Miniprotein binders against a7ua95r516to809. Designs and how they scored, part 2

Target 1, 294 residues: a7ua95r516to809
Amino acid sequence: ASLSLLSISDLVPDLQFIFFWMSNAIEILYFIQQKSPAYMQTIELMDDKAGSKESLLSATISANEEAMTILEEVIMYTFQQCVYYITKTLYVVLPGLLDCNPFGTEPSSEQCRRAAGVCVCAVCVMPEAVRRVVSVFQTTSDLLQQYQVHSEIQSQMFAYLFFFTNVSLFNQLIDKGPARGWFQRSRVLQIQASVKILLDWAKGAGHNHLAQKFFAKFCSTVTILASPPQQLSQMSWKALCAEHPSLKPVQLHRILTQYQLMAELGPLPIWQPSSEDEAYIYRTVDLLESFENH

## First folded at step 1 (miniprotein)

Design NA1p
Fold by ESMFold2-Fast, scan of step 2:
Structure NA1p (fold): chain B 294 residues (1-294), chain A 104 residues (1-104)
Amino acid sequence: as target 1 above (294 residues)
Amino acid sequence: SPEELKEKIEELKRALEEMREALEKGDPEELARALLELARALFEAIREAEKLGDPELFRELLRLILALIKITYALRKGDPEEIEKALEELEKAIEKLEEKLKES
């Protein structure tokens, strides 16, 4: 029925079909790149029969160029389709991370049984909301490995998935955070712990560099919001910009404004934008991240 | 061997016929299955043709690959005219490959 009831496992058959086509297109492209030069050389070594060798070479070059162009388009198309289905699933499960308490919230027996190959009951510490997100990343990794997709394309896939996750979490926190109470210190610490589980998964999967690069904005946001009032109040605008270069002036201004509204602050610190940034704190079009910027 | 490649070409022809039947029925599941079978038959033909090491056969294999990809694009676009044209191109490419085998 509804999209909110779909899990990543429901999409596996469709994803397998798309990964099948993507993997095969990549392998055919590789075959052409590897074999074509050898066949060209073979034609050059053939005995010429009134110029037939030149005709065969020309026809082979033409066919090779056509096939490579179309294969590149197929690879791009199938990549975009995989990204579409995977990110559609991520979008449904990601808000759960912002409501998740990893301190004392344990997965149900059923979730533990589904992970069972490696888990002893008392040692499973992944909350259900985090498990749903990790399952999307793990299933993607498993499919890329199953269909022997080249490592460069695997890196591109996870670069985009981490980019999407970062943008989605950042936008959810900034847009819905005040109404949901997500800017409260205790909730921010829970969010930070949940995100650490995702980052630890990425490190274990060999994607630490990509995770560091593409989660920078959300991690900066959570770091600022989790900062003790005494520490944050001692930092100037310029120091915060230097420590959090991924944040745009309007984004940093909004985050600091939310921090100042917390009941836990002492006398309000004054974070004044630098003269060079002052005009940019009013650029509301830059407040939320676009999924088109990557 | 040439005999094994001929056998794989016959499988390609059968897969193409099944593809046309699936299109007439309009069942998405049968259509997906027919497309996968067509791709499988093509990869088997490529593997057998590689063993022969013939540059002219390599050229015809590139044409088959191009034709199959055009079918995939036409199916995604959902244009019946483009789908039929792509199937005709694949049929011609199979015929060309078969002609080249008879020359050896």
Scores: ipSAE 0.015, ipTM 0.353, lowest interface PAE 6.7, mean pLDDT 75
ESMFold2 (binder alone), alone request of step 1: mean pLDDT 79; pTM 0.768

Design NA2
Fold by ESMFold2-Fast, scan of step 2:
Structure NA2 (fold): chain B 294 residues (1-294), chain A 104 residues (1-104)
Amino acid sequence: as target 1 above (294 residues)
Amino acid sequence: DTEKLREEIKELKEAIERAREALEKGDLEEAAKALAELSYALMEAVKKAEEMGDPEVFQKLLRIIFALIEATWALREGDIEKAERAIKELEKALEKLEREVKEL
């Protein structure tokens, strides 16, 4: 698709324009919120005829309320546009995380050098697929800081981006993972290491709490797949659900079923759902996460 | 300071004229950029009005902000006719502000 040819750098001019509008609208809204009460007080203290003063107050209140409503809608619109463009870029680069090997030692850049038989390269310190995802987050962070966007809006932006990333990775792993071998232990450990690089970036950027919250489902899934069969077989279905509250019962059941198939060794009866548990799993129904539902 | 406010008003006028010219040429992206510049200049003008403590000046600035947002929304819709109408409202609101400042 044509979108597959786009990088985050291709979107920077458009994103700069949208962030510029967002920042300006936020600043104007903040200014009105801070200064409007003082202006209202000034009108109230005027030695004018009651009708004239009341008319001015009423007109000012109406104009202020309309301006604030429109500014809030402009902020919401520009926020949604930034999210749209950034998540479109993420959608293209995220599947690479599930196929990359962060334990690889061979750099791909000519800027890399060797010392004592070991490759050393700043641009190759992480896998290219992980670097692409980190670049999207870093560019977003840089633009938000460049335009001095309020920290609350920055937090909302990254909450949304982490939410999108979690849903996209989870759905890819559940839907495509069995066929692509991603459920095999060696591949799961590679995925876990790649995700840790993203979480470490988020911690360094001041978003550790958001990353921990919004990556919970995907991290739980990877943790289960990385667990030895013996460990999983020692837990009841109820205990497994309690250890992984971010997973819906139907999602947990799917993960365990696929893990069983990949391990070529069925789960012991003690961790298979009972008839009552099966009824509960069936009632939850949602296998894949909807982008709009959470 | 009345003189500083007059300087800010001149910047507002230039930005509005640039937006109008861009719309006449059908350049919606350039019109949006001009409105973005207007937004920043308005913020500075509002700060100056607050320092002066003049309620009439502040009210005139709020009307310009309202018209600016309507113009921005029209550009988002890609409706040149609505955008032109909103730009005319910006021009009218600016003229009212200019008159208010001259009467100071």
Scores: ipSAE 0.005, ipTM 0.216, lowest interface PAE 11.7, mean pLDDT 73
ESMFold2 (binder alone), alone request of step 1: mean pLDDT 80; pTM 0.758

Design NB1
Fold by ESMFold2-Fast, scan of step 2:
Structure NB1 (fold): chain B 294 residues (1-294), chain A 93 residues (1-93)
Amino acid sequence: as target 1 above (294 residues)
Amino acid sequence: SEEEIEELKRALEEAREALEKGDLAEAARALFEAIREAEKLGDPELFRELLRLILALIKATYALRKGDLEEAEKALEELEKAIEKLEEKLKES
């Protein structure tokens, strides 16, 4: 056992039950959608009295409509429950990703450190904090595959999980970053390497397109912050907006202001917004992202 | 063959016990499992009968959500009776 607070493994039994329920509801829904036309055609071809045949057809249509409505509600409910529990776990483990050092090659833990002749531990590829986040995604993937949940539902699940992760990481970096030192170049490079491990996992799991789409804001942020001063200083505000369309003007302005401070590029602003964007930036305080964005 | 029949019988017993406890979610899960086992057996008549039971349970659940407790209770009693009848049929195979 680790000293971890609440881990994804603690939720596995409950998640298994919910995924099992969701998978079964989806299977029955697709069975009704796929075979209902053939079944009703069979009723239509029956050698029954006109009244009994029409009564059976009417009852079948009514039953199928009610069943489909309830199954859709069950699927939605179980999907929301899975999302709730998984994102609750993610929220606890995600801040660690912003503080870990993935460039460390040898762990200092007592579990891994042993004498040269007795036990040689392999070089640690992934920080513990990143491993916790990856384990949440991997466990989710494993459960979806174990219960053979339809690929479309799997995609919707990871779309939301990536959306949630992006918002959580972005908000924490923007809101708490200055106090935590996360905008320092060395820390940004560590964060970039850590998020690359998550993106590599997503690519391996077949979710590269979703990861590219839903991580865009956080990736744009760390990409800008990791840029060399020589390179970033050559880019206009317009060019930065064009390369990072996922960032709102107020967010881009905040990121560039923090970059200028950390890189010690002098007190005068280098990146000045267009007059239209400047008006927007000074009018709005919408710096952080909502977890309820579409 | 006999092992698959035993799995189906187990799922039906789970459904019946869940209905007796008033646990509609567990009853639905067990019946969904029963339909998957019926697919393995390749028996279209059994599959059709299990689908009918699932649809009846869904209707009972809908009536319960509507607040029609008398209709829901009646539907659940009919479901339990039908499951028992199917269990007896499988025991004597």
Scores: ipSAE 0.007, ipTM 0.197, lowest interface PAE 9.6, mean pLDDT 73
ESMFold2 (binder alone), alone request of step 1: mean pLDDT 80; pTM 0.755

Design NB2
Fold by ESMFold2-Fast, scan of step 2:
Structure NB2 (fold): chain B 294 residues (1-294), chain A 93 residues (1-93)
Amino acid sequence: as target 1 above (294 residues)
Amino acid sequence: SEEEIKELKEAIERAREALEKGDLAEASYALMEAVKYAEEMGDPEVFQKLLRIIFALIEATWALREGDIEKAERAIKELEKALEKLEREVKEL
């Protein structure tokens, strides 16, 4: 059964217990990995008159392997539960990021403060929709830090969350963008600014490398849509593909075709992938292509 | 309900076909569409299984990027098996 959820805050008590058990399992696993070699060496150095040394060593290896298997299963299960609840929350709040204005004044975020007898009114710069997404990432980071989860597990968690965010935003923009007006230049610039806020948060949190890696596809899409149509129409298909290695040729073609139609541009060429390019699209790994082209 | 089930089945099939062709990017796209439809259906088990498959796919892509092709190939084969099992389970709906 799923809880009726309005925000990440509603999940915090459940997530705290899951992170607690995950952290404990990781620590026990680490302890066994660190102490087992020393214990094995101690057994091997013993004077074994009765031949019991080899039996004890074998039994200890078997017991450690069994314990490590159980701990790895617990870690995997708790990690999957965290990912499930966090991504379910992200899925609800992410579409709002594509439909907000970071350059606008928000009356609901207006605050009036008295300082030395003078009234000063301040307006929040970050849109509420962007704040909801940042809140999910920040709460996740806070919980990982609170329970002292190892940095490698933290990196894996944010790699997954950034990947999920990137794919979700990309799919939303491509599938719903034209109908929602998101391909209009002014809206694209708003989306670009909102994404920059997420990337800046990730950099501040120490995850710049992961953000650059996993947001590449959506960032390339937004960059293309923010480019002047005349500039795009003057580039060859090969040059466009080379400039956006994170996008598969079929994805790039779809983006350009939709952009051309929505922008009501004059007579421009329709960019067509070759048969060779189409074959490449269906047989190549995304990250390998990005690595080779960067 | 019925439309979401049909779309879910099609998305899972597309993901499996992409994995068989070695197109991890297309597989990721299809799996995210499947997650959306599973959520709309209100089936937490299918949703959770899809998230586990996506996580494993990310691990496989990381192994490939690090140059451990043998590890990546083994991980992809395990993903193909898991996705084939999920496809069969969803068809029984």
Scores: ipSAE 0.000, ipTM 0.130, lowest interface PAE 16.1, mean pLDDT 70
ESMFold2 (binder alone), alone request of step 1: mean pLDDT 80; pTM 0.736

Design NC1
Fold by ESMFold2-Fast, scan of step 2:
Structure NC1 (fold): chain B 294 residues (1-294), chain A 94 residues (1-94)
Amino acid sequence: as target 1 above (294 residues)
Amino acid sequence: SEVDPARALFEAIREAEKLGDPELFRELLRLILALIKATYALRKGDLEEAEKALEELEKAIEKLAEKAKELGDPELIEKVKELKEALEKLKEES
């Protein structure tokens, strides 16, 4: 049942069905777009000679347009369903990425492997929480390849999944970070290492450009929080805004305020917003990111 | 090896294109439309509409097969047969 879904593997049968139909619709649409003009020209030439084939041409054009409209609807619907199921699974596993430790494992866990002559031991193994997130992306990639889905649709799919992941992680870090201790430097470094594993996967899968584009906000946030206090205190508000253009003034101000509260070396200088930005640091409606991206 | 319905469809279309027959092309468009309707009805979960659409799809396949036999091209006849088998397997499992 759908209510029993806990992992991406539980969704594979449903996703296989949806990807199969999406792939079929895309290929048929491509065929119609590529071949129909030649066939219609042939019919038109025959009509010009015979003087009685006009009804065949008109009927063919109507059927062609109806088929294309229905195919576009099917592609859109199946795409939306795939995104829905995959992002619902991501939403459940993503918080774990913010709590895991890639520099160490549970005291009772022991993992060690050899890869390309390098020993990957318990201290540097991929955390289970990160593996669950990577598994969602890898399964998606595998299904897209299995059903030979057009590269443009694959790119659109990962663009949205990365967008969703970025928004989800950013919102959780900003909203729940203080209470969960996620703004502490040691935790931020763990988050940074975990995110690097995810970004490295994206690069290996051929999606580096999309990952860099859609993870910009979360990466900027983690970069600021991982910065040494001495380095941050030497940077002006203007310089921070210039280095992190993906962050809104209210978001940057909230991040810096939380950083100051957690500083172990004493109080940091107050970062004064520019006069042009000062009004925007109080726009609390702009603090969290929207999944609607209108 | 088992060929999926989409691949079987495109192989049949490729052979049909080589013959350049306008009526054959029209029957292919009818088949494509019927397949889309069946796929969409199955996706909606409307079993009554899906059953009607699948019956329409079967009729479209038979008309295409008849036209292929009329034209007498052995390669096209074989590809249409493969397409029919692939679609029947799809119907049984869905």
Scores: ipSAE 0.013, ipTM 0.321, lowest interface PAE 7.7, mean pLDDT 75
ESMFold2 (binder alone), alone request of step 1: mean pLDDT 76; pTM 0.704

Design NC2
Fold by ESMFold2-Fast, scan of step 2:
Structure NC2 (fold): chain B 294 residues (1-294), chain A 118 residues (1-118)
Amino acid sequence: as target 1 above (294 residues)
Amino acid sequence: SEVDPARALFELIRALEKLAEEAEKLGDPELALEAAELFRELLRLILALIKATYALRKGDLEEAEKALEELEKAIEKLEEKLKELAEKAKELGDPELIEKAKELKEALEKLKEAIEKL
């Protein structure tokens, strides 16, 4: 009935259709760009029949320009539809990543048990919630490779998917984390281990640079929260800002406040905001991240 | 006959590619313009089909109705341009070009049949 209940496997036939047209549109666009200059030069070199050459050249340029515009619209539309369907699926599965235990996993099906019996059954050792997220990324990667979508478009796709995942996880942790107990040290360590599985997948898939760039905010948050009290208490506000430049003052302040509460460190952390940042730690409008990529 | 829309589109693109190659071989500027316009209308049809398919999948009936109307108009315009190209091919009297235009018309008819089953 609705995509909110749909698995990534159910979307494969529709995604195949979209990727097919995206790949074809990109190839056609490059073909027109390559052929257009040679064709125009050929027309220009033809004998000028009283006024017809200029008219035909102008009309042909117009038709090719419109064709390129339509191809760009096809590429943009198919890219946006892929992003829409994939991120809608990710949105449903991502909260589970914050609420699972990677230190205690077991096979859930006969196929999974059989896979666990072979030397390369790495997927069977991750929590089902993490496996569902990885499955979305793996299926996307497989389809992009199957239809030989240009590497630049593949990079843009994963850049956006990682951006979306980062914003979704960060906002869920900051907004719902206190009520869900996600800031408790044991839960933070579970989240860190789950995130590592996701980042390891990205590295294996050739997207390490994109993952490092677009997961920076959530990784900084988890890194701070997982820091030992002895280490974190020796770092100044300015040192933390330098280590974690992706975090806004209000975000860093919220993270440190939650760390202090969970670790029961008492009333005097040395993480007092710098004089320049003091005014910005109460900017609630900057607390949660926007899904708009600027 | 029952055909898959994706397969029918692929056949139509292949037929147009062959027609464009034959048109380039003849070097006629008016024929080249007709081919470019036909290709533009084919791309509009492809875009309309993609939009209609996903509007229907989302279950947005208003968006789907609008997209299907655009698809119908795109098919009509492509048919008109193909007819113009076929007439130009007959004027030039090239047997290969005339045959390629017939193949393109047959491919479009198969695509129309596939679209009606959506």
Scores: ipSAE 0.373, ipTM 0.718, lowest interface PAE 2.2, mean pLDDT 77
ESMFold2 (binder alone), alone request of step 1: mean pLDDT 80; pTM 0.767

Design ND1
Fold by ESMFold2-Fast, scan of step 2:
Structure ND1 (fold): chain B 294 residues (1-294), chain A 106 residues (1-106)
Amino acid sequence: as target 1 above (294 residues)
Amino acid sequence: SLEEAEKALEELEKAIEKLAEKAKELGDPELIEKVKELKRALEEAREALEKGDLEEAARALLELARALFEAIREAEKLGDPELFRELLRLILALIKITYALRKAKE
């Protein structure tokens, strides 16, 4: 639990160790997969002298099966450990993304602070809270590249990290947003701008498709909340469901209710749930997202 | 645990000695040299584990793993089936050591 207090830079030595062994296990797995058939064929072509060939085949098969099982367990365990450390760090820094102001000017680096007499630098336009989140993703990307971790594992890593980020941000906004003032229009616009910085990073890192897939729910939520009243009031419940298929009826209903309250609109005559969805708008069990990837 | 890591290191030592014997029998200079580097890395890892410093032990194991991969690549070029068996033993021993060190850090 104390790991949640560590910055990503504090975890780099442990992550280097884990990524090194993950990369090594993957390399060894591919070596065995590639060379084991050739080795087996070599044994099969050997002269069968008093059963020595059968002994070698049996021993090689047993050793290969044990090695493959252990390597798969090592890969899975190292992957889970990396996810554990990285998501613990993300969970601590993510709420700051909901509270930051990307339109403010604040020194976010020592370079900007050193230029205190002339501190108007473009680098300072990214809020510190957003930089902390980006730093976690960038450090992860750098380590995966440094240790030459296979591209499919890299994709699985960022798929999970984006999934975790989406669930964490969505749940915090929906559950705690009313008490924290996050549904106020000025705050929603700040959140939208911060999320765009994060998505732009993902695009630059080559993960645009994963970001579009796994951030869909949070992006839909922020898009609805940032919509002008004149435009949103012209959309039916059915049209909103069609444009935002990632949102469950109870989630969409909660979002629209909060929008109405913050925009000081009257009752919700404009956004009446369909008869098919009416039974689901009160399913509180479906309001928050699970951290389990289904 | 640290004791489990030490026992796994003993098994690794035996596997490296068998690989060294095979390298000499085959007479490949590049493999012989890589096995010498592997032996040096093993001694450094043993000394680090004896000190009980898990960070130094982790660093020494990274050096050991690097030397092992270099030996694997040289052995692969020879295509000898007996080398493949010895390489599997080395791989299993390293995996056991990493598991033990990770559990000791927990």
Scores: ipSAE 0.014, ipTM 0.332, lowest interface PAE 7.3, mean pLDDT 75
ESMFold2 (binder alone), alone request of step 1: mean pLDDT 78; pTM 0.756

